# VH-VL binders against q9umr5: the designs that were tried, part 13

Target 1, 268 residues: q9umr5
Amino acid sequence: SYKPVIVVHGLFDSSYSFRHLLEYINETHPGTVVTVLDLFDGRESLRPLWEQVQGFREAVVPIMAKAPQGVHLICYSQGGLVCRALLSVMDDHNVDSFISLSSPQMGQYGDTDYLKWLFPTSMRSNLYRICYSPWGQEFSICNYWHDPHHDDLYLNASSFLALINGERDHPNATVWRKNFLRVGHLVLIGGPDDGVITPWQSSFFGFYDANETVLEMEEQLVYLRDSFGLKTLLARGAIVRCPMAGISHTAWHSNRTLYETCIEPWLS

## First folded at step 1 (VH-VL)

Design e13 (framework fv_tarlatamab_arm2)
Fold by ESMFold2-Fast, scan of step 1:
Structure e13 (fold): chain C 268 residues (1-268), chain A 125 residues (1-125), chain B 109 residues (1-109)
Amino acid sequence: as target 1 above (268 residues)
Amino acid sequence: EVQLVESGGGLVQPGGSLKLSCAASGFTFSDYAMNWVRQAPGKGLEWVARIRSKANDYATYYADSVKDRFTISRDDSKNTAYLQMNNLKTEDTAVYYCTRAIYGSRSYPEYFQHWGQGTLVTVSS
Amino acid sequence: QTVVTQEPSLTVSPGGTVTLTCGSSTGAVTSGYYPNWVQQKPGQAPRGLIGGTSNKASGTPARFSGSLLGGKAALTLSGVQPEDEAEYYCLLYYSDAWVFGGGTKLTVL
């Protein structure tokens, strides 16, 4: 039978968003146990990401313990960063496929509706003043705010993304890398019509330089230094890139063609 | 340890052509963008051209002074970068250096740290 | 045409402190220009000292430091040694190209 699937939602989201995804899995892999975690829903998704990682960790431990053959993770948007940290902090995870649905793996630098809801008069060029403060780092969105014009502030102030990406040193970095490397497959999904994740290539570990020209994963320092294992995973053939055009941010979990092309093949 | 060795320089007539080579060792060549930088006798350094890795489709960039005359290329199987110089002018006379750099990170300590010894190109009539 | 400006020459006594600056014709220099500093001694190939404003290259002595000062990139040498006499070039990143400054000749007397 099929390995169980654990689903982690995104910013201002909940388990309800994944009903179509569950239908697709049931049709192609009948009998799969799918658990969509009902933690940090709605406004609680604004809690600091390390707090969310702790809560989700407590929820996934018993699921993984009951599945000796392994589990799959499907992690959407901000949830992909939670899953990145889970794979690093858990000494005993048994994750086979980590499927990242349009998650800002190198960070976010773009004006979106949810940022305007939180900071109505702030332009993306000025958000660094809020996000890279101690107060700002108490909000999840600021934990992965990555201003390419203030990279020095990002490196020093980011309490989450800079640490899990190995861009700033941390005492646990070596253990986190070792744990992350136990993953069977890293499946990266995203696309140019997402409209929220900026740059969209952040879902594939690409990001802006100082002139907002996108540089892909292989030109990133985190890849070249192999800070948390990307270069090692790529060399093992464990990284899957599945870009798809025509899909908006809220549709990644409800598009059948995307599911069949990018997700279904990795749900053994 | 990182090592870059340039070759192919020499004396050439105005309007002539030369192809320079840069043999790299001590690092995973295919992961890095490569640059050519030149220095005219008694003058300062001038950036000439850059070629990105295969992940970025070997995208190339040129200084305005050499655009349409010079072509940068690479052969990852040989760990070698090249600079094809056509329609050479007397003002192209310089020592040509090969160097590696990473783009997109302000924290990379090896930016332009490693240079070759250079190869002299003299264009005279 | 973008121009990167450096002091043409500076003199400092052994054991003294000197700061070299690097300015851009496009406006104030920020970390987004990825300021780099390169040292060149007569008859030798250039050697990288500092990248990304303040990050020392492997083997760069502790007496060298990089920073941003008054809208310019800065290279400071504290406790200057005679062997530090050289030409120092800064270079700044513009997404299409790297642009070198004219160089500063540092004389240690």
Scores: ipSAE 0.000, ipTM 0.462, lowest interface PAE 13.8, mean pLDDT 87

Design e14 (framework fv_tarlatamab_arm2)
Fold by ESMFold2-Fast, scan of step 1:
Structure e14 (fold): chain C 268 residues (1-268), chain A 126 residues (1-126), chain B 109 residues (1-109)
Amino acid sequence: as target 1 above (268 residues)
Amino acid sequence: EVQLVESGGGLVQPGGSLKLSCAASGFTFSDYAMNWVRQAPGKGLEWVARIRSKANDYATYYADSVKDRFTISRDDSKNTAYLQMNNLKTEDTAVYYCTRPGYYDILRGPYGMDVWGQGTLVTVSS
Amino acid sequence: QTVVTQEPSLTVSPGGTVTLTCGSSTGAVTSGYYPNWVQQKPGQAPRGLIGGTSNKASGTPARFSGSLLGGKAALTLSGVQPEDEAEYYCLLYYSDAWVFGGGTKLTVL
């Protein structure tokens, strides 16, 4: 039998978006128990990420308890950040493969239709004024807003991403690192044609410097300091990078070639 | 709305016992750590005890001044936190406040004590 | 015994700027101490102002700000209002314990 799979959706999303993914898994791994967590759907996906982490944690505990052989996580877009936090805060997770589908692991710095709906007069250059306020930090999208021109404000105001990346001190950092390191495989998926995640290399722990030049994971301070275990995981052979061109942001969970190449091999 | 209501305060003799209750409403009580803080008449604030949520195995912590005499507990089914006070001393005379710390004590760490009850007075005197 | 030290009293004129500080007997205060600030007016229950060095609580006026200054936590009020006259407590985190400072009585005169 196959390990159960838990799916965590993204911003303004729901379980309906994963119909094709479920079909693919059923075809290649028949009998797999797949649970798509239908929490924080639609507008509720705007709730602060730490609130979402609490809710998803309660939902995954019984699933993990019923599967002593382990589980797999497939986490899409914003959901990939929820899953990163889950792996850090859970002292008892038994996750084998954590599959991150185009998630802004180092943050987001780019205009999207979602931002225009929430902040119609804002540009990426001035969104820091809203996102790095206490009010802005009550919205999930601002929890991973990472303006490379205002890194001091990001470090001081980010209530979520700066903490889980170990860029800001937290009393639980040592325990969070220990918990995260229990993951079997960290499978990173993303690509240049996503059109939403900016820079797209954020899905692979790359990000802009102050000149908007992308520095890859191995050049990031969080990697070099091994703040939450990326360097240790890479040395262990536990990080898988699977970039694919030609895939837009809403298609990562519905492209058969992507599934066969990047996801299927990690569903034991 | 988020509300904390303390009860159980009163006059008690030195060496006696008293149990305080803190009834919570307006939030998912079981997700939050809860604190007790006291203030002696005309004096400053003093942290007394903390109990974490089920996700942290209901871990308890105490100020040295009350360790081994006070026991903090909770009943998530009743949305209530308790402070059992044994072997009371005159120095324990204070208004006792129930406080909810930051929204995500287990996840983000201790951001502060935003929500406070009205307090309940405990007087230890003969 | 760990001691958290605050100025006992400070005076500021309406519209002025004042900074309250919070020091630790264990050494320089860093963000890892999660400095918190609580306001208490006479006859009232305390209210949270700032947590985690600089994060404002819901309802905290814009004129209040938190920072680290010279190895201490700092609470700065700019454009002080008469209603800001109160006792201000800082609160530092030492792994499994919270320790309050002695409080600063701010007089607005």
Scores: ipSAE 0.000, ipTM 0.396, lowest interface PAE 16.6, mean pLDDT 87

Design e15 (framework fv_tarlatamab_arm2)
Fold by ESMFold2-Fast, scan of step 1:
Structure e15 (fold): chain C 268 residues (1-268), chain A 124 residues (1-124), chain B 109 residues (1-109)
Amino acid sequence: as target 1 above (268 residues)
Amino acid sequence: EVQLVESGGGLVQPGGSLKLSCAASGFTFSDYAMNWVRQAPGKGLEWVARIRSKANDYATYYADSVKDRFTISRDDSKNTAYLQMNNLKTEDTAVYYCVKEGFYSGSYKPFDYWGQGTLVTVSS
Amino acid sequence: QTVVTQEPSLTVSPGGTVTLTCGSSTGAVTSGYYPNWVQQKPGQAPRGLIGGTSNKASGTPARFSGSLLGGKAALTLSGVQPEDEAEYYCLLYYSDAWVFGGGTKLTVL
């Protein structure tokens, strides 16, 4: 029998987006119990990420309790950040594989249509003025906005990403790190043709320096300081990197080759 | 100033093993990632393997063509990088270069210094 | 499999200007790929010229410059010298691997 799979969707998304993923899992791992969480769908995906974490936590507890051998998480886009926080705040999670599908793990610094829907006159260079305000931090997308030209503002104002990455101190940091380190495998998936996640290497814990040159995970202070356990996980052999070209942001959950190459091997 | 000196190349039978060494001098070896790059006779350059510094937990990376057969390692106390090559195939015949990566202000410098290369011939 | 594409061969007259390009099968080349340029003359080990798109290696002549052009990395030689006749390789960084282009044979005639 296969471990249950819990799926967490992304920004302006819903459980409906995962129909193809469910077909693939059913074909290769028949009998797998797959739960696609239908919380914070559509516009509710704009709610503050800590609020979403609380709601998803309440939904996953009974699923994990019924699966003593463990569960797998598949978390798409913004949902990958929700899952990052779940693994840290839950003292009793039993997650084996955490599969992150094109999630901005170090943050986002790029113009997208939904940013223009929220902030029509703003360019990425100016969004820091809105996102790093108390009002801006009430929107999920601003919780992981990471302007590499205003890192001081990001560190002081980010109510979510800077805390969960250990870039700013928090009283629970030690417990969060201990909890996160219980994960069996951290499977990172992303690619250069995503077109939304900017830089795309954010899905692999890479990010821009002040000159907009991408520094990979191992050059990040959060990795070097081992702030939430990335260096320990890498040393343990628990981090899997699976980049794939030719896949746009909305196609990660519906590409058969990607599923077979990057996801299927981790669904024991 | 900066020098990379490869050694350990030679003739081996298919299925055999060789261990290449790269002795570095003229820079703080422990701070930089090291690469192995090969070139088959009359062909282009092909990246083989990479090992990062201790600050990056000696993370290793391999080309698909050599994965599970080759192992890159380093000994910072000896300023030396290694390439252990197992289960060698005729397709592995090439000059093998030891290559230093540079790093400055968050940007990778070129593969800035190359060794002279060492020839590995896999033939019966 | 990711493929990095270069012009197989280019010819330029002494004193002329030539631009070599480096493209990726994954899409437009950006600075995040850390484009590198390497020169190899016949019978010699390769030499690093440029990394991180435009950062010159120590000893790279002033006539060499790196840039991004039309979704590709570019190496431009201005005032080409006969000794610049060589094979030029680009390489691009993907999150766990470096990938070399096929090389451009530059002929100076």
Scores: ipSAE 0.000, ipTM 0.371, lowest interface PAE 21.3, mean pLDDT 87

Design e16 (framework fv_tarlatamab_arm2)
Fold by ESMFold2-Fast, scan of step 1:
Structure e16 (fold): chain C 268 residues (1-268), chain A 124 residues (1-124), chain B 109 residues (1-109)
Amino acid sequence: as target 1 above (268 residues)
Amino acid sequence: EVQLVESGGGLVQPGGSLKLSCAASGFTFSDYAMNWVRQAPGKGLEWVARIRSKANDYATYYADSVKDRFTISRDDSKNTAYLQMNNLKTEDTAVYYCTRLSRSWYSGYYFDYWGQGTLVTVSS
Amino acid sequence: QTVVTQEPSLTVSPGGTVTLTCGSSTGAVTSGYYPNWVQQKPGQAPRGLIGGTSNKASGTPARFSGSLLGGKAALTLSGVQPEDEAEYYCLLYYSDAWVFGGGTKLTVL
């Protein structure tokens, strides 16, 4: 039979957004137990990412314990970063496929409606002043704000992304890497028409250099240093890249062709 | 049309100094990292130094063989890169090439254009 | 220190196919090392040919292609022409330093 699936939502999102995804899974893998975690919904998705990781961790422990053959994670947008941290902090996770739906794995640097709602008078070039403050780090979106023009500030002030990417030293880094490497498959999904995730290649561990030229995953220092295991996973054949054009940010979890092409093959 | 023209090479005695120049034209010089690469007579290519653009705070990098003796710099207002070579040794005898490090989001970085080179001979 | 290894010499007949390889002493070569290929003919300055594994520089003929093969960077020439006789250097990136291979002398006979 099919392994249980755990779904983690994104910024300003809730479990209701995944009704189409659940329909697709039921059609192709009937009998799959799907749990959409109903935590940090709506405005609560703005809470610090480490707080969200702790809450989601407590919710997934009993699900994983009841599934000795393993589970799959489907993590959307900001939720993909929560799942990155879960895989690192849990000494006993049994995740087979980690499916990341358009998540800013290397961070975000772009003007979006979400950002303008939170900081209406700030341009992306000035958000580093807010995000890299103690106050700014109390907001989830600032936890993965990655200004390529102020990389020293990002490395010093980021309380979340710089740590889980191994870009700044942490006492737990070796254990986090060991835990993350237990994942069976890392399935990366994203595309150029997303319109929110900037650069969209962040979903594939690509990111801007200081001149805003996008460098791919294999060109990143975190990959070359193998800081949390990306190079090891790629060598093991465990990384799957599934880019798709024509999909906007809010449609990744409700597009049938995307599901059939990028998600369905990884739900054993 | 992209052009890189090196100058400043010549004959110098061991322990001496030379400053090489690389004059660029046909592109927006300030957007590109610039490199120096050398080739000793009858030998292969050896990377010497790199200087990044203003957006990367003009960060500089050197091969171990030239650290503390060579200094790479640039003047974006003159579209020119420089290599200041101090305490020259006979082993530094080579043709010195200026090359542009181009950027592409598909491939990252690649060396696309090279100058014709300038000969530096370190001999008594 | 880090060594980048190339075949010292290779021979190919006109119209034939030949593949040059570029290996690293640190392990398998991936696209993150920005594999570059540079052509140099006798008495001439080097010419950029391919960068970032497989991306052709402006003016590089269609018969040249770059790839990764068996943990090494590879440069393949299909339908070799006499003018392709030259030294070919590969160049890999290591934590802010660029390292050249020893070069491959390609002879077209």
Scores: ipSAE 0.000, ipTM 0.400, lowest interface PAE 17.1, mean pLDDT 87

Design e17 (framework fv_tarlatamab_arm2)
Fold by ESMFold2-Fast, scan of step 1:
Structure e17 (fold): chain C 268 residues (1-268), chain A 125 residues (1-125), chain B 109 residues (1-109)
Amino acid sequence: as target 1 above (268 residues)
Amino acid sequence: EVQLVESGGGLVQPGGSLKLSCAASGFTFSDYAMNWVRQAPGKGLEWVARIRSKANDYATYYADSVKDRFTISRDDSKNTAYLQMNNLKTEDTAVYYCARHTPYGDYRLGWFDPWGQGTLVTVSS
Amino acid sequence: QTVVTQEPSLTVSPGGTVTLTCGSSTGAVTSGYYPNWVQQKPGQAPRGLIGGTSNKASGTPARFSGSLLGGKAALTLSGVQPEDEAEYYCLLYYSDAWVFGGGTKLTVL
């Protein structure tokens, strides 16, 4: 009766983080087949995002093939970017609800404990020197580093985010847009108390301009140009924005009120 | 032909050590997670340990009954998985099977197949 | 401490239908336990039948199916054949480890 659910984890994460989420789904939608993919766990989550997309693609193909009525994706943090690319590169996906759980959809520009562990003496203002090198682009976190003060470097050097967002041209852009538009619902979740995703509005396709003033989705060039289908999805009524205050980055998958408000309604 | 062949079993005194080998052929060994499963005489199956592929950083996992005594490892250049068993106890007496985990996307969705024929480990005085 | 419980033995007539169940001491079995089923005939190595609740291994006959039933994992055989007489083990996944059930001896008479 209920469509199967596929869960994709985030940076330095694993399937263990989703135990509460699985409990909530079982309570409200008993009988739902939930698959939490345990590819690229822990340190392997630092592998280039295109490599992760290929691995996750191979994992989701048989699941989608067995569910002709469709599947739902719940994709957490960095995993939301993997899912963005999956929806674009798969010309036969049958995803109904894509639930993006606090993912940096327009990129990241903020200091976090993860970045300090990898680059302990670097400030966010200097990370562009490392991330926009060929070496830096071999790390997933640099694939979505978006320095608003060096937008020209981001556009030229980003091997992943600038391409999937249609901010830089790619031969497959038209096909990727067509494939992405097959999604039934794009459910965006995030909030001001996340503490990791910076700006938090990145989870809703908002981002900093050169003065670090956040511009919302409807003011972004990618939306205005409809580069990968956001404007078309919004016009269809297919975009759901569900912000919630009071939730830290590691708590999005374990808060019952958030689940009931933002996730449960989209798990048909 | 896909095949797993265990070796290294035998009689050992309590407190002793043994190292089991599982030689693989007929498939790309380095791509697969490998498991050890044991069966005491006349009893059921018990999962012992798993080692993942290089793509998953050779992550290792153990049953509580063998943690800190057993070490699973692999040598992809020899297409062989190993189980180093230390401080053996009488209750470790069993046929030890090597089993591949065949993934179905996520490896946890897949199944344990193929299995080797097993190697007998007897821990007795 | 986690215990996985199966029926110790079940009997079915040739051509009949039988369902084996697999329960957990931690509560209702969901798809998140990745229920797995293994068949073992006397004196032989085990063979995998089903993983992830309902995914069939290559070579598993069509008459075998996996499901969730009444808070337990279930293995159903429809149109049982004499060669299906064997011991059947379920496995459930708990974080880092697989835990086997005690096995069900299926007798076909």
Scores: ipSAE 0.000, ipTM 0.390, lowest interface PAE 18.7, mean pLDDT 88

Design e2 (framework fv_tarlatamab_arm2)
Fold by ESMFold2-Fast, scan of step 1:
Structure e2 (fold): chain C 268 residues (1-268), chain A 124 residues (1-124), chain B 109 residues (1-109)
Amino acid sequence: as target 1 above (268 residues)
Amino acid sequence: EVQLVESGGGLVQPGGSLKLSCAASGFTFSDYAMNWVRQAPGKGLEWVARIRSKANDYATYYADSVKDRFTISRDDSKNTAYLQMNNLKTEDTAVYYCVRHGSYLKYPSAFDIWGQGTLVTVSS
Amino acid sequence: QTVVTQEPSLTVSPGGTVTLTCGSSTGAVTSGYYPNWVQQKPGQAPRGLIGGTSNKASGTPARFSGSLLGGKAALTLSGVQPEDEAEYYCLLYYSDAWVFGGGTKLTVL
């Protein structure tokens, strides 16, 4: 029998978005128990990420407890950041494959329709004024806003991403790293045609420097310092990078070729 | 039972040196960041230094008042944290507490486990 | 230099409710400062009560609660007991350091 799969959705999303993914899993791994978590759907996806992490944690505990052989996580977009935090805060997770579908692992710095809807007159160059305020940090999208031109503000004001990435010190950093390192495989998926995640290399722990030149994961301080275990996981052979061109942000969970190439091999 | 026991305090002359030890028991010492906090007689608490675990490369942090004079260290094989104090000044006179920082399930964690303290007196 | 401000002293009657506050010279206190509350009784080592704004340390009585109130961290005691008479310190986290407040002497009369 196959390990259960837990699916965590993204910003302004719901469990319905994963119908194609569930069909693909059923075709290739029949009998797999797949749970798509119906928490923080739609507008509730804007709630602070730590609040979402708490809610999702409570939902995954009984699923993990019933599967002593382990579980797989498939986490889409913003949901990938929720799953990053779950792996760190849960001292008892038994996750084998953590499959991250186009998630801004190092943050977001791009003009998107989601941000325009919330802050219509703002441009990416000005969002730091809103996002790095106490009010702005009450919105999930601001929890992973990473302005490379105001990195000092990001490091000081980010209530979520800077902490989970070990870019700013946290009292629980030691335990979070130990917990995260228990994951069997970190499968990173993303691509240049996503159109939402900016830079798209954020899905692979790459990000802009102060000149907006993308530095890949191995050049990041969080990797070099091994702040939460990326260097250790890579040395263990536990990081899988699966970039694919031609896929837009809303299609990662509904493209059959993507599923067969990047997801299917990591479901046991 | 989770416990921290400080030792090494005493009377020293200004300009002198002293090394404090903090013996931990009842928990997995190597998983936790350790802090030193001091309290001058009749005064408030002052954070002094922090050392992170091996997972965070034993990174060390110091209050400006002690930077370049004090060195925090640890020996995970002995479940012990240390504070080496050099070039001591009369204003360093205080009870020094060893404090554990963090827990497995709490976010954010607390300064939850404190030792009994050890008195350091720097007298002219 | 950064200053963390607390009320120097507060008085409350047994069974009453009292709120202690903790402010920062850098601006409004948010959860990102990981407000901690520590209790110290005369002649004793300090005891951790609350971390990260509202998370109780093991053994902290139910009558203690932590929150954010009006741009400050707050410690509320409801149904105060005589043994709660103590010095209370708040502790805020800045990117490189922890900074204690001056302490609040709580008198229970």
Scores: ipSAE 0.000, ipTM 0.404, lowest interface PAE 16.3, mean pLDDT 87

Design e3 (framework fv_tarlatamab_arm2)
Fold by ESMFold2-Fast, scan of step 1:
Structure e3 (fold): chain C 268 residues (1-268), chain A 124 residues (1-124), chain B 109 residues (1-109)
Amino acid sequence: as target 1 above (268 residues)
Amino acid sequence: EVQLVESGGGLVQPGGSLKLSCAASGFTFSDYAMNWVRQAPGKGLEWVARIRSKANDYATYYADSVKDRFTISRDDSKNTAYLQMNNLKTEDTAVYYCTRGKWELPYYYYMDVWGQGTLVTVSS
Amino acid sequence: QTVVTQEPSLTVSPGGTVTLTCGSSTGAVTSGYYPNWVQQKPGQAPRGLIGGTSNKASGTPARFSGSLLGGKAALTLSGVQPEDEAEYYCLLYYSDAWVFGGGTKLTVL
């Protein structure tokens, strides 16, 4: 039988968005138990990411306990960052495939409709003033705001992303790295036509330098320092990169070709 | 108030062993990482080893020059860190300092308090 | 194998301003390297001055400040006093290892 699949949604999203994904899984892996977590739906997705991690942790513990053979995670957009933290804080996770659907793994630096709705008078160049305040860090989107022109502020003020990426140290960093390294496969999915995740290479641990030139994962200090295990995972053959053009941000979980190419092979 | 006191240094022949101790007082020892740093006569500082707190599973790290020869350990009940030095070489001759490491939001790792050092001389 | 580079020596007049720098062979120094500065006077044990780029240790005089400058960590002394004559070491963090620079001998005359 197939390992259970746990699905974690993104910003302003809900379990309903994954109906097509569930149909695809049922067609190719009939009998798979799929649980789409209905926590932090809609506007609640703006709650601080550490709060969301705690809530999702409580929900996944009984699912993992019932599946000694292991589970798979499919985590969409912001949900991919929640799953990154879950894999680090859980001493006993049994995740085989962690499938990250267009998640800003190195952060976000781009003007999007979501940011304009929440902060309508702010441009990406000025959002650091809000996001790197204590008040701003109470919003999930600011927890992964990464201004490449104010990297010092990002490193000092980010209460979430800088910590889980090991860009700023934490007392639990060694244990978090050990826990994360238990994952069987890290499947990274994203593409140039996403239109929301900026730079889109953030889904593959690439990001802007101070001149807004994208540096890929292997050029990042996070990778070179092996801060949470990316270099170790790559050496182990456990990282899968699956870029696909022509897919907008809200279509990653409803495109059949994407599913067959990037997701289906990793559901055992 | 906050103090670190090293002991156990001395003269030893190449291939010999020594165990250094670092006694801590004036702070909650179990919450801090502990480091050993050495300084050869007339030379600069060189980091040797680190042991983290119980919250980080007492994880240990070593400089390449001492890996597999030195072992760092700690006993939180005695507020003491140790450095077991085996297969000593003449190039290990140095003053060995104990220093505490602190991880704290919004602050990052820093080596703020140092002991007075203990001299290790490896000579025939 | 990583090399941390400092100016071997610098001279400054009493009351003057001087900046010491700390560079890495692996690329530009950022806050992620957790730059630390320690002071060592002749015949004495080192003492911590600055950690995490710019955070002063307890007892560090106000005239000392840490920053990032031109892809390097920097230690600036403003209104230098004669007692500031010492060797200054930077150290940077690399994948669970700390690497010291060669030290800067600061002469106050």
Scores: ipSAE 0.000, ipTM 0.414, lowest interface PAE 16.4, mean pLDDT 87

